# Ledger of designs, part 65: miniprotein binders against a2bj90

Target 1, 235 residues: a2bj90
Amino acid sequence: MSRSARRKTSALNTVLRVVEVFASIQGEGPFTGTYSVFVRLAGCNLRCPFCDTRYAWSLEAGKPLGVEELVEEIARYEPSLVVITGGEPLLQRHPLNSLVEGLESLGLRVQLETNGILPAPARDEQLWRVYHVVSPKDVPVRVPGAKLHPSWVDYARATGRAWFKFLVANEQHVREVAEYVAKLGIPRSRVYIMPLTPEKLDMKELLELHSRIASLAVKWRLNFSPRLHLLVQLP
Short names: E, the ipSAE of ESMFold2; O, the ipSAE of OpenDDE; V2, 0.75 times the mean of E and O plus 0.25 times the DockQ between their complexes.

## First folded at step 7 (miniprotein)

Design A4 (at its last look DockQ between E and O 0.75; V2 from the best seeds 0.72)
Fold by ESMFold2, look of step 7:
Structure A4 (fold): chain B 235 residues (1-235), chain A 83 residues (1-83)
Amino acid sequence: as target 1 above (235 residues)
Amino acid sequence: NPEDEEDAQWLLRLARIYQRAAERAARRGDYEKAIYYLDLAVQLLEEALELLSNPEIRKQIEQILQTTKELIEAYKKLLEEQK
C-alpha cells in the first residue's frame, strides 16, 4: 500500500477503550493550571482504596474509539495540553503510541499520568518523547501490588521528561518519600508531594490539608502539588 | 513545649478530617475506604501522643484512639459480610 494508505490503515485499525474526554485544567503536578483536554482510558492494574476514578477500573467501562477519530475530537478543543490518564493508560500501550503519534503530528503537547508499575517507554516508542507524571502507589500509601518499575528512574534521568508525584497525609509519609527518592537517586526537583484528599471535603478541610502538606513540602525542600481543580471546583 | 503542643493540635485536626471521611465512606457501605482512612487517623493520633505531656489531654486522646481502633474492627467485620 502507498505511504498515505498505510498511515490511514494503521490509525483506523487501532482502537482505545476510552471512558471520557473532557476539557478542564490540569490541577496537579508540574503542569498545574494548564488548559487541558483529559482522555481517561479504561482499565487499571490497581484497586487503590482512595481512588476517586473507580469508574475507570474495568476495561468494559470504556467505549472503543478509533485513534484517528479520537485525535479529531481532541483537536476540536484546541488544548494547550493533552493529559492521558485513566485507570492505568499503559495497559493499552500499543494503541496509545498511535494516539501520541497523531497528537504530535498536530503539534499538541502530551502528558501521561501513570502509576509506574509497567515499564517506562523504550527509545523507539512515540511515548518516549512525551511528558510523564509518575505516581507510585507503594510508598507511602502502601497499595497492595504496587511497585514502581525501576525503568522510570532511568527514563527520567535519560530524558528529563518524568516527574514523580506522591500522595501524603502527614510528615511521616513525607519522610518515607524523602528516603525513597534519595535511595533511588531521584533529585528533589523532580519530586512532588500532594495531599491525600478524601472525597467531598468541605473548603475548610480542603484548605487545611493543602496548607499542612504545602508547609511540609517547604520544610523538606520538595515540590508541592495542589489538587487545584478541587480548590476551584472544576472536574 | 509550646511548639510540640502546636504540632500536636494540627495532628489532631488532621486525624478528625480522616475520621469524618471514614464515616462518610462507611455510610455508603465502602468499608475498605473507611478502614484505610481510620488507619491514617490512628497514625496521626499516635504521633500526637508522642508530643503531648498533659496527662488529662493524653487520657482523652487515648480514649479516642481506642474507640477508633474498635471502629476499625467493626468495619472489618462488615467488610467481610459484604463478601
Scores: ipSAE 0.661, ipTM 0.857, lowest interface PAE 1.4, mean pLDDT 91
Fold by OpenDDE base, look of step 7:
Structure A4 (fold): chain B 235 residues (1-235), chain A 83 residues (1-83)
Amino acid sequence: as target 1 above (235 residues)
Amino acid sequence: NPEDEEDAQWLLRLARIYQRAAERAARRGDYEKAIYYLDLAVQLLEEALELLSNPEIRKQIEQILQTTKELIEAYKKLLEEQK
């Protein structure tokens, strides 16, 4: 391999396609309420009909940003957590490992949000060390082409750094989640159910939906994830 | 029972939420999203029918359910015409 080819491959591993960077409160999952910087990466391997971030589906929707520049931008917010989200962040796995290395070198905690279609981190990846919230789209919402990669269950058992967040609308969806996690051997303590909310929901309807799904979480002995950012009107 | 009736009324409210979301999607030409939310509304209406005992209310919900299914088929056709 020529020196020119190695320089081009090294440069490609240091650039991310980023849609947006912003500070807010983590509204979902095990880190709900945490002051966080969100890094929304471009590109997705799904086309969920209910997706609130369709503008992130194309890789071209993101701007190319250097990993070092992005680490510096994130660090200026003094976050309690860095949340890497987007379409599907693991489509940019190589530069994402470099980003995680940079953030961890500053002592920053990192959480990845993924749809779980792509393989879990390997032990030699920087991503192995971070927290993961996996959002399967096969159950109960049945998005075409969605299938949880089995390695996420193994990763969760090996590290204790993964949680699984499922979108639900009613008790039947919660039942399907309970059966699915039992079949896969996912511990219930790692399972979150979250309301499936349509766009522009009224606040009263949003609160009622949260209340109903939270009650189902208690009944079914599952964790509840709010959509806190929607409830408090933050990004 | 009173609990079943309350649960049925909630399911009916939730079905209406998704129907409104579907209508908004369809007005934007997003028939895939419209179909998805109407399919969800169908499931909720069917679940509500399992809890409802009043024949008159059941008949009304069955009519809404049928109209919702017909609208799904109309949007499927429109989605195919976009391809």
Scores: ipSAE 0.759, ipTM 0.908, lowest interface PAE 0.7, mean pLDDT 94
ESMFold2 (binder alone), look of step 7: mean pLDDT 88; pTM 0.862

Design A5 (at its last look DockQ between E and O 0.86; V2 from the best seeds 0.79)
Fold by OpenDDE base, look of step 7:
Structure A5 (fold): chain B 235 residues (1-235), chain A 83 residues (1-83)
Amino acid sequence: as target 1 above (235 residues)
Amino acid sequence: NPDDEDDAQWLLKLARIYQRAAEAAARKGDYEKAIYYLELAVELLEEALELLSNPEIRKQIEQELQTTKERIEAYKKKLEEQK
C-alpha cells in the first residue's frame, strides 16, 4: 500500500459525522439517571417508522468532526458517562474506535447505543471495552431489514457489558420479547422493555403508558426502561 | 373481572392514541408510519376484545377494528402510489 493510501485510510479513521453533542441525563436502559454527554452520530441502516431521530438517518445530516476535537468537546462537560448514539453508530465503526480510545484515555466511561444489526465488537477493537445497549428492531416491532446479529449474544455472555432493550406497546409484545430472549439464551437480567411511545402523547398519557409497561415488566420478570428524558422534559 | 375491564379501557385508550398519531402521520404524507401505528392500534383493539364481555361494547370495538383495518388498506395504497 502506498504512503498516500495509508494517509487516506488514517484520515478516514479520525473523522466522525456528528449530528449533535449535548449534555443531559441518560433516560433509558441500565444507566438511567446518569449525567451524560450524548454524541449523536449520523447515518442509519434502518428506517424505523416510529423513529424520533429521523433527522439523523442520512450521513449528510452530520457534520464532519475530528476525533481529537470531539474528545476535547466531550471532556469539557465532565460527564459521568459518554453515550454514543445516533442513527446507527457502528456505521462509523473505524473512527468510533478512535473516539472510544480517546475517551477512555481520559478515564471517561462510554456506552454505545446500537440496533444490533452490525456485528458486536471484536476483542481487538476499542469498542470491546465499553458498555453496549442493544435495541433489536426485529422483535417485537418487526422493522424490515432488522435482524439481531448473533455475535451480540456472545459478546454479552463473554463480557457482561451488553444489555438488550426492546420497544413494547402491550402484553403480547412483552410475551414475544420473553420468548425471543429465551430462544436466544439472553439472560433476563440483561433484558429491558421500554414503552413504544406514539407521537402526540400528553404527560398524563405518557405517565400512564409508563405505568402499564412497568407493571408488565414486573409481571414478566423483566427490567423496565423508562423514557425518563420525556418524563422530565430533558433532551 | 374489574382488573380486566380497567385493562381493556386502557388498551382502548392507547389504541385511540395510536390512531390519532397515525392520522397525524398520514396528514404529513408519512403513510409508512401511519400504517405502523394503525397496526399497533389493531393489536391493542384485539387484546381489548379478549378482556371485554359486554356484547354492545364488543360490537363497537369490532366495528372500530374493522374501520381501522380498512384505513390500513387505504394507506397501503397511498404508500404504493409514492413509490
Scores: ipSAE 0.827, ipTM 0.933, lowest interface PAE 0.6, mean pLDDT 94
Fold by ESMFold2, look of step 7:
Structure A5 (fold): chain B 235 residues (1-235), chain A 83 residues (1-83)
Amino acid sequence: as target 1 above (235 residues)
Amino acid sequence: NPDDEDDAQWLLKLARIYQRAAEAAARKGDYEKAIYYLELAVELLEEALELLSNPEIRKQIEQELQTTKERIEAYKKKLEEQK
């Protein structure tokens, strides 16, 4: 079958379990500031203590939506970026590839957020062509069971479409990140450090934490990710 | 050393932010989150001690560290009771 026919066949009657679809600003990582539609998929293979989206942990939290229907809903927002997040979106890998096919057919730019436990896309997957922000949870935050799959490093090198984002609280965490990425061969140009923020910081505390982590990013020659949506009070 | 003093003061402030967040989590019964944030606070207090030389200030921080470790153990007991 041709590429077009194969893609259409794989999308037929495909359903995703979706927690929410909403417009906002991408607040983190390399696409910070972009007008985005977020698609939060249900299900997660981790139970991070600091997780702010615990409502997405169970597959039962999502409602079933057909991929065609979801593509139409997303398109109505006229997004500059479609951010697929969750939970862990790769738990719904097969229908997710169908969603990506539909979004690509409309020329929509797609970014996936993943904890990186499941393997990176293969060359024959629709996900191969989208952008990925991989947030490992084994270092420095030490979530049990959170080992980064090594294929993400190979994927990043082969495609240039993956970045690695790490939550940090202090310089010791940044040192751990630096050692980790050096061991794995991840170039520092692909690495972001981002403040580990507890809920409900006042604005002065939030800004000071951002300033301190940004200073560490400069010191360690790593990229800095804000949590911009918190600073501007968007979802 | 002025830079060490400034860094230590920030670490202490951040530790207290995490302690506050842990208490809020514990009030909601989320002892896993509470323990996680208190363990971060312990790391930050220990890091601050590495930067400070004043014995009186160090003693105050060592007491705060001890109290924080006691809270971690108390919350671990609460978490086990929930199982």
Scores: ipSAE 0.801, ipTM 0.916, lowest interface PAE 0.9, mean pLDDT 92
Fold by ESMFold2-Fast, scan of step 9:
Structure A5 (fold): chain B 235 residues (1-235), chain A 83 residues (1-83)
Amino acid sequence: as target 1 above (235 residues)
Amino acid sequence: NPDDEDDAQWLLKLARIYQRAAEAAARKGDYEKAIYYLELAVELLEEALELLSNPEIRKQIEQELQTTKERIEAYKKKLEEQK
C-alpha cells in the first residue's frame, strides 16, 4: 500500500462528533465581523445554567464525520475564518488536531472557542498554531466545576494567539474580571468583556445592554466583544 | 447625584429583565437557569439599593428583593422534586 493511500485511510478513520456546520458572521471576540464557517462539536465538560446550546452537551448529539469529509465540506464555503466551537472542542482533542492539520493545508485561518478547563495546546500539537478564544466560566459567572487551566496564560504569552473573553452583567462583574486577570498576569490587551444576554431580549434591550457593557469596557480599559449575530439576527 | 439615579434605573431595569428570563425558564421546567437568573437579579437589586436615597423607593425595592429571594427558594424546592 502506498504511503499516500495509507495516510488517507488513517485520516478517514479519525472521526469527530459534529452537531452542525453552517456559514455566518463571527459575532464575538477579536475577529468580529468576519465571514466564517462554524463547526459545532458535540460534548461538553460543563453544564452552564445560561447555556443556549444545551443540545450539544452530549457527545451522542454529534453525528460521526471523518476529518477529510469535514475539511471538504468547510472548504466549499470558501470562508475567511473557520470557527471550531461546541460544546467543548478539546474533549475531542486527537481528531481535532487532525482537522486543524487538514484546514491549515488549505491555507484556512482557524479559531477555537474553548472554556479553558482542559490544558492549552503543547508545541507539538497542530492546535498550537491556531487562534484560541478562551471563555473562562469560573469568573465572574461562577459555573460549578469551571477552573481555567493555568497553561492557557503561558500559551497566550508564548504565542500571542489566545484571548480571554468574559461574560459580564454589571460593573461588579467587570471589577472581578479585572482582579482575576491581574492576579493571573493576563495583559488587558488580551481581555474582552461581553454582555451576558438572558432569555431573548427585545432589540432595544439588547442594544442598551451592549451600550452599557461597552461603556464599562472603556472605563476599565478592556476590549469589548459584542454579540453581533444577535443584533443582526444571524445564527 | 444624577449619574447615580441613571445607574440605579438601569440596574432595576436589568434586574427585571433577568426576572422575566427566569420566569420563562421556569415555565419550561428549567429551574437551574431560573435560579441562576434570579440570583443575578438579586445582585442587581442590591447594587441599585446602594445608589438609591429615596425611602419610599428603597422600601419598594427591598420588598421586590425579598420576593425574588423567596422565588429562588421555591424554585430550589421544585428542582429537588425533579431529582
Scores: ipSAE 0.589, ipTM 0.848, lowest interface PAE 1.7, mean pLDDT 89
ESMFold2 (binder alone), look of step 7: mean pLDDT 87; pTM 0.852
ESMFold2, look of step 10: ipSAE 0.724; ipTM 0.892
ESMFold2 (binder alone), look of step 10: mean pLDDT 87; pTM 0.855
OpenDDE base, look of step 10: ipSAE 0.802; ipTM 0.924

Design A6 (at its last look DockQ between E and O 0.94; V2 from the best seeds 0.00; counts 0 for: pae E 1.7 > 1.5)
Fold by OpenDDE base, look of step 7:
Structure A6 (fold): chain B 235 residues (1-235), chain A 83 residues (1-83)
Amino acid sequence: as target 1 above (235 residues)
Amino acid sequence: NPDDEDDAQWLLKLARIYQRAAERAARKGDYEQAIYYLELAVQLLEEALELLSNPEIRKQIEQILQTTKELIEAYKKLLEEQK
């Protein structure tokens, strides 16, 4: 391979397509309440009908940012956690590993949000060291083309650094989640159910929905994820 | 059971929330989202019917359920026309 081909491949591994970078509180999953910098990456391998970040579906919706520049930008916020989200962050796996390396070199904790369709990190990836919240879209919401990659279950067992977050609307959805995680051998302690919220829900309806789903979480002995950012009106 | 009635009323309320969401999606031309939310509404209406014992209320919910299913089929046609 020519020196020119190596330079082009190295340059592709150092640039991310980023939609937005912002500081907020992590509103969802095991890190709820954590002061976080969110890095929303562009591009998604799904088209979920209920997606609240549809503007991130296309790679072209993101701006190209260098990994070094992005690490410096994130570090200025002094975050307690860096949350890498977007459409599907693992579509940019190579530069994402470089980003994680840079962030970890500064002692920053990193959490990835993924739909779990793409393979879990391998042991030689920088991504192996970070926390992962996997949001399957095959159960209960059955998004076309969604299937949890089995390697995420193995990764969760091997590392203890993965959790699974499921969108639910009612008790039937919670039952389907319970059956699904039992079948896959996912420990219940790693499972979160979260309200499936339609756009522009008023605060009263939002609170009532949270209350009902939280009660179901207790009944079914699952963890509850709020959508805290919606409840407290943060990004 | 009083608990069943409260649960049924909640499910009916939630179904109405998803129906409103579907209407908003359809007004934007997003029939895929509209269908998805109406399918959720159907499930909630069906679950509510399992909890409801009053024949008159059941009849009303069955009518809403039927209308919701008809609207799904209408939006499926519109979605096909967009492809």
Scores: ipSAE 0.684, ipTM 0.883, lowest interface PAE 0.8, mean pLDDT 93
Fold by ESMFold2, look of step 7:
Structure A6 (fold): chain B 235 residues (1-235), chain A 83 residues (1-83)
Amino acid sequence: as target 1 above (235 residues)
Amino acid sequence: NPDDEDDAQWLLKLARIYQRAAERAARKGDYEQAIYYLELAVQLLEEALELLSNPEIRKQIEQILQTTKELIEAYKKLLEEQK
């Protein structure tokens, strides 16, 4: 069997533990508003108190699915973007690279969401070529065990395919983010601040929080990320 | 200063939002999340005090702040009991 045929067969037979696959819009970060298919992978290396996807924490929450099955299911949605999220998707790094290869062979654009604890992709990984939104959990409120791996800053500089997104509630948080990114050398053009939105906000509260954090983004010369899916009531 | 008073009013409103979120978390037995949101509320209340000068309003906020800190300690004890 040729190397090309073996590679295609390996990608199609690799298994991921998947919590859910669904269509929606990307509500956050640089691709906000894009018609997307979300693939939520099981397992997380953190237990953040503000996590709104706790049902994905356990690896056992995921159903084992082959890459071939996933690619076919995703393709039927005809997405403009495939968002790989979770838990922490990089816990399933090897089969995830196989999925990315399958999706890119169909010309589908891929974005990964990660907490950045595990290292950025190596140059020989398929993940090297996709977009990444990195959400560090060691600032502004430090989650135990969270620390951004320094390779993500190097990766962002080398490729231009990573952005950094931070949940903030007030100006003190924004100041802490600004100091953190300056110290690590993360360019401001790659930094987003996003409102920390607990569940069960009414629309007036949600809009006011968005407005306040957006004003802080302008004041501090950082990018603003909405939580657009909450504003338009999509998953 | 009208801008400071408007900012303080927003901070108080946001603190109340996080206090409600903490209550919902505590009802589910999630004291770690409850403490997280109450600590955010404390930070917002302290920031509001920095912007306000009216002594009657400041006294009311200080009382809310003290009650919130006491609740944090109570939830910390409950969290340890879950371990």
Scores: ipSAE 0.597, ipTM 0.840, lowest interface PAE 1.7, mean pLDDT 90
ESMFold2 (binder alone), look of step 7: mean pLDDT 86; pTM 0.843

Design A7 (at its last look DockQ between E and O 0.76; V2 from the best seeds 0.74)
Fold by ESMFold2, look of step 7:
Structure A7 (fold): chain B 235 residues (1-235), chain A 83 residues (1-83)
Amino acid sequence: as target 1 above (235 residues)
Amino acid sequence: NPEDEELAQWLLRLARIYQRAAERAARKGDYDKAIYYLELAVELLEEALELLSNPEIRKQIEQILQTTKELIEAYKKLLEEQK
């Protein structure tokens, strides 16, 4: 009886506010091209002017879903990768750890996308074993409120499960990123630069931005991230 | 200098991309996004000016740069009115 009450209380503590769940390809970073299910969590601690997902800024944009239900929904897609994104997913850290536990119990590979303001996972968190793509917003341009938590660099060095991705528009931005990662001791093999692509570009414009930033990635010996989903017109 | 001219032309094309994106954002009332893209365009135009030698082309780009900066200030006023 007491056990039954505790289980109901635990289920209530494992609710996530979810904006959308959908299948597509991972278009960015080290897992580019992978058949993925995206879980977009509501809420963000930033208001980036270039954000393409402003509809996820408010926690109220999310529908409450139980973690167990969400795991079952994700599994039905038979994904090669589960991408947890948002807003900022770490705003819902506790139920997110429960989601990760459920997904990993089914052998599903998980990647988290974060702006890195909240701390990296502790060793005793389920998130410790997950892959992370960290997109700091305090360089090259300063977004108000953005500051990379230093634990992400320690986590990346300790685990090898984090990469750092930066939106850039020109070579000065790339120089600033290079200086930033060198100062923090982030090896260039873990750094991606990605073209800052406004919405609704035509294919010629998309290719020009990609070409410029890819050339800079080679020049500066950094990894290049496309926005592949834009090039192939997938969500 | 031919390499500088080629790079300058590429920078000018990128600046136009951000200028057009800013216009689209402004039509939706997203003036913070519009300002951000115009500020990127200003950076690209200024970089192109450092590479260009032709006085007539430089004069044209300087006028575009001035017009872009004026538009930034106009959008800043509109953003304040939304607050």
Scores: ipSAE 0.619, ipTM 0.846, lowest interface PAE 1.5, mean pLDDT 91
Fold by OpenDDE base, look of step 7:
Structure A7 (fold): chain B 235 residues (1-235), chain A 83 residues (1-83)
Amino acid sequence: as target 1 above (235 residues)
Amino acid sequence: NPEDEELAQWLLRLARIYQRAAERAARKGDYDKAIYYLELAVELLEEALELLSNPEIRKQIEQILQTTKELIEAYKKLLEEQK
C-alpha cells in the first residue's frame, strides 16, 4: 500500500458523522442520574418503528467532525460520563475507537449505547475498555433484522462492563425477556427492563407506566431502567 | 377478581395510549409506526378480554379490537402505496 493510501485511510479513521453533542443527565440504564455529555452518531442498521431518533438513521444527517475537535468539545463540559449513542455507533467503529482513546487519555469515563447486532469489541480495540449498554431489538419488540450478536454475552462475562436493556409494555414482554436471557446465559443482575414509551405522553400516563413496569421488574427480579430524562423534562 | 379487574383497566388505558400514538403517526404518514403501535394495542386489548367477565364491557372491547384490526389493515395498504 502506497504512503498516499495509508494517509487517506488514517484520515478516514479520524472523522465521525455526528448528529448532535449535548450535556444532560443519563436517563437510562446502570448510569441513570449521571451528568453526561451525549454524542449522537449518525447512521443506523435498523429501522425500529418506535424509534424517537429517526433523524439519526441516515449517515448524511450527521456532520463530519474530527476526533480531536470532538474530544476538545466534550472536555469543555467537564462530564462525569461520555455517552456515545445515535442510530448505531458501531457503524463508525474505526473512528469511534480513536475517539475513545482520546477521551480515556483525559481520564473521562465512556459508555456506549448499541443495539448489539454488530460484534462486541475485541481485546485489541479501545472500545474493549469502556462500558456498554446493549439494547436488543429482537425480544420482545421483534424489529425485523434485529439479532443479538453472541459475542456480547461473552464480552459481558469476560469484562463485567456490559448490561442489557429491553423495552417492555406488559408482563408478557417481561416473561419473554426472562426466558431469552436465561436461554442465552445472561446474568439477571445485568438485565434492565425499560418502559416502551410512545412520543408525547402526558406526565400522569408516563408515571403510571413507569410504576407498572417497575413493579414487574421487582416481581421478575430484574433491574428497572427509567426514562428519567422524560420524567424530569431534560434532553 | 378485583386484581384482574384492576389489571384489565390498566391494560385498556395502555392500549388507548398506543392507539393515540398510532393516530399521531398516521397523521404524519408514518404508517410503519402506526401499525406497530396498533398491533401492540391489539395484544393489550386481547389480554384485557381474558381478565374481563362483564358481558357488556367485553362486547365493547371486542368492538374496539375489531375496529383496531381493521385500521391496521387500512394502514398496511397505505404503507404499500408509499413504496
Scores: ipSAE 0.843, ipTM 0.939, lowest interface PAE 0.6, mean pLDDT 94
ESMFold2 (binder alone), look of step 7: mean pLDDT 88; pTM 0.861

Design A8 (at its last look DockQ between E and O 0.87; V2 from the best seeds 0.82)
Fold by OpenDDE base, look of step 7:
Structure A8 (fold): chain B 235 residues (1-235), chain A 101 residues (1-101)
Amino acid sequence: as target 1 above (235 residues)
Amino acid sequence: SDEEWLRLAKIYQRAAERALRKGDYEKAVYYLYLVAELALEKGDLELAIEYLEKAAEIAQRANLRELEARVYELLARVYEALGDKEKAEEYRRKAEEIREG
């Protein structure tokens, strides 16, 4: 390999397209309530009708940031958790592994948010070591082109570092989730249901949806994920 | 309760109306579909049909073929539950025609 090819491959592995970096509370999943820095990566392989981050769908919506610079920026917030989200973070898998390596070297905990379409981390990836919240879009919401990659089930069993967060709007959705996770052999303790919340709800509407889905979570013996950041009016 | 159902349905209905006003037809169709699913859970099949027909009309006008097909598939299931086999087959065929075309 020429010096130019090595420099191009190294440069491709060290730059991320980033939409935004901000500090907040993790509002969703197993880490709800954790003071977190959010890194929203650009680009998505889906076009969910209900997506509240449509501005992140294009890779061009993100600015190119070096991994080292991004690690330094994140570290200044002194986060209890780094949440890597976006459109689909795993579209930037190579520089994302470099980011994780940098963050872990500082002793920072990392959580990835993914739609689970792309393969789970391999054992040789830095991503293997982090926490993953997989949000499938095939069940129950049936987004076109969404299919959970089976390797996420294997990763969850092998590591215990994956959870599955399903968007639900009604009891039929909760039933479909219960059947789906049973069929895949996903332990119920790793399954979260979260209310599908339209944008620009008032607080009364937001609480009503949370109450309904929480009650269904208890009825169906599943974990409940709030959208806590919306309830407390944080980003 | 019937009151809880109506409150939840109105949330998604109002969201669909907001989406329509913004020209976000994909979101509007999707939220009308969610209202129909809530109507089905209540056992109000006629109300489910009303929302699905409205969803189908918007999807067709906006050329949202995949969402239109999904609406027709649910309409077919609703009419089958009503015992109207003829309309169930009509909407099943409409969904197939969109997917094959």
Scores: ipSAE 0.845, ipTM 0.930, lowest interface PAE 0.6, mean pLDDT 93
Fold by ESMFold2, look of step 7:
Structure A8 (fold): chain B 235 residues (1-235), chain A 101 residues (1-101)
Amino acid sequence: as target 1 above (235 residues)
Amino acid sequence: SDEEWLRLAKIYQRAAERALRKGDYEKAVYYLYLVAELALEKGDLELAIEYLEKAAEIAQRANLRELEARVYELLARVYEALGDKEKAEEYRRKAEEIREG
C-alpha cells in the first residue's frame, strides 16, 4: 500500500469497543476534582470480586466506535481531562494509541487507568506521552493473575507521568502496600491508597471509611485518594 | 481505636449482608473476609473464625473456588495463632487442593 492509501485505510478501520462515554469529575487519584469525560472501554483481563464495573468485563459489552467519531464526541464536551478506563483499556492497545493521537492533536489532556498487567507504553507509542494511574491488583487485594508488569516502574521513573493507586480496607493492607512499593523502588510521592468502598453506603459510613483510610495515609506517609464522586453524588 | 475498628467492621458486615440479599455471593464472601481480617488485626481470633466460616460456607455453595482458597488460607493463619496446628494444616491442605485442581 502507498503511504497515502495506508493513512486513509488506517483511519477508517481503527475502532474501539466502547461501553460508555460520559461527563463527570475525576474522583480518584492525582487529578481528583477535574472536569472530565470518561471513556469506558470493554474487556478486562481480571475478574475482581469487588469490581463495581462488571458490565465492562466482556469485549462484547462494548459497541464498535470509530476513533475519529469518538474524538469528535469527546471534544464536544470541552473536557479539562479525558479519562480512558474500562475494564482494562490496554487490551485494545492499537486503536487506543490512535484515539490518544486524535485527542492530543486537539490539545486535550489524557489520563489512562490501568491494572498494570500489560506492559507500560514504549517510547514510540502515543500512550508514552499521557498520564497513567496504575492500580495493581496483586497487593494487597490479591486478585489471581494480577501481577504488575515491572516496566511500569521504569516508565514512571523515565517520564514522571505514572502514579500507583491501591485499594485498602485496613492497616495490614496499608503495611503490605508500603512493603510492596519499597521492594519495587516506587517512591511514596507516587503512591495513593484509596478506601475499598462497598456500594450503597450512607454518607456517615462513607465519611467514616474515608476518615479511617486518610488517617492511615498520614500515619504511613502515603498519598490519600478519595472517591470524591461518591461524596458529591456524581457518576 | 477499638470503637473505630468496630465501626469499620460493621460497614463491611452490612455490605456483606446487602450483597447476600442481592445474590452477589462474590462480594459477600469478599466483605466477610475483610471483616475477618480486621478482627485478626485486632486479635479477636474467635470473631475472625466466625466470619471466615460463614465466608467459606457461602464460597463452597456458590462454587467460588479462588475465594474459598483464600478463606482457607486465612483460617490456617488464625488456627496457627490459636495453637491448633492440626486444624491449621488441614486448612492449608484444603487451600492447596483448590489451587492445584
Scores: ipSAE 0.756, ipTM 0.893, lowest interface PAE 1.0, mean pLDDT 91
ESMFold2 (binder alone), look of step 7: mean pLDDT 87; pTM 0.858

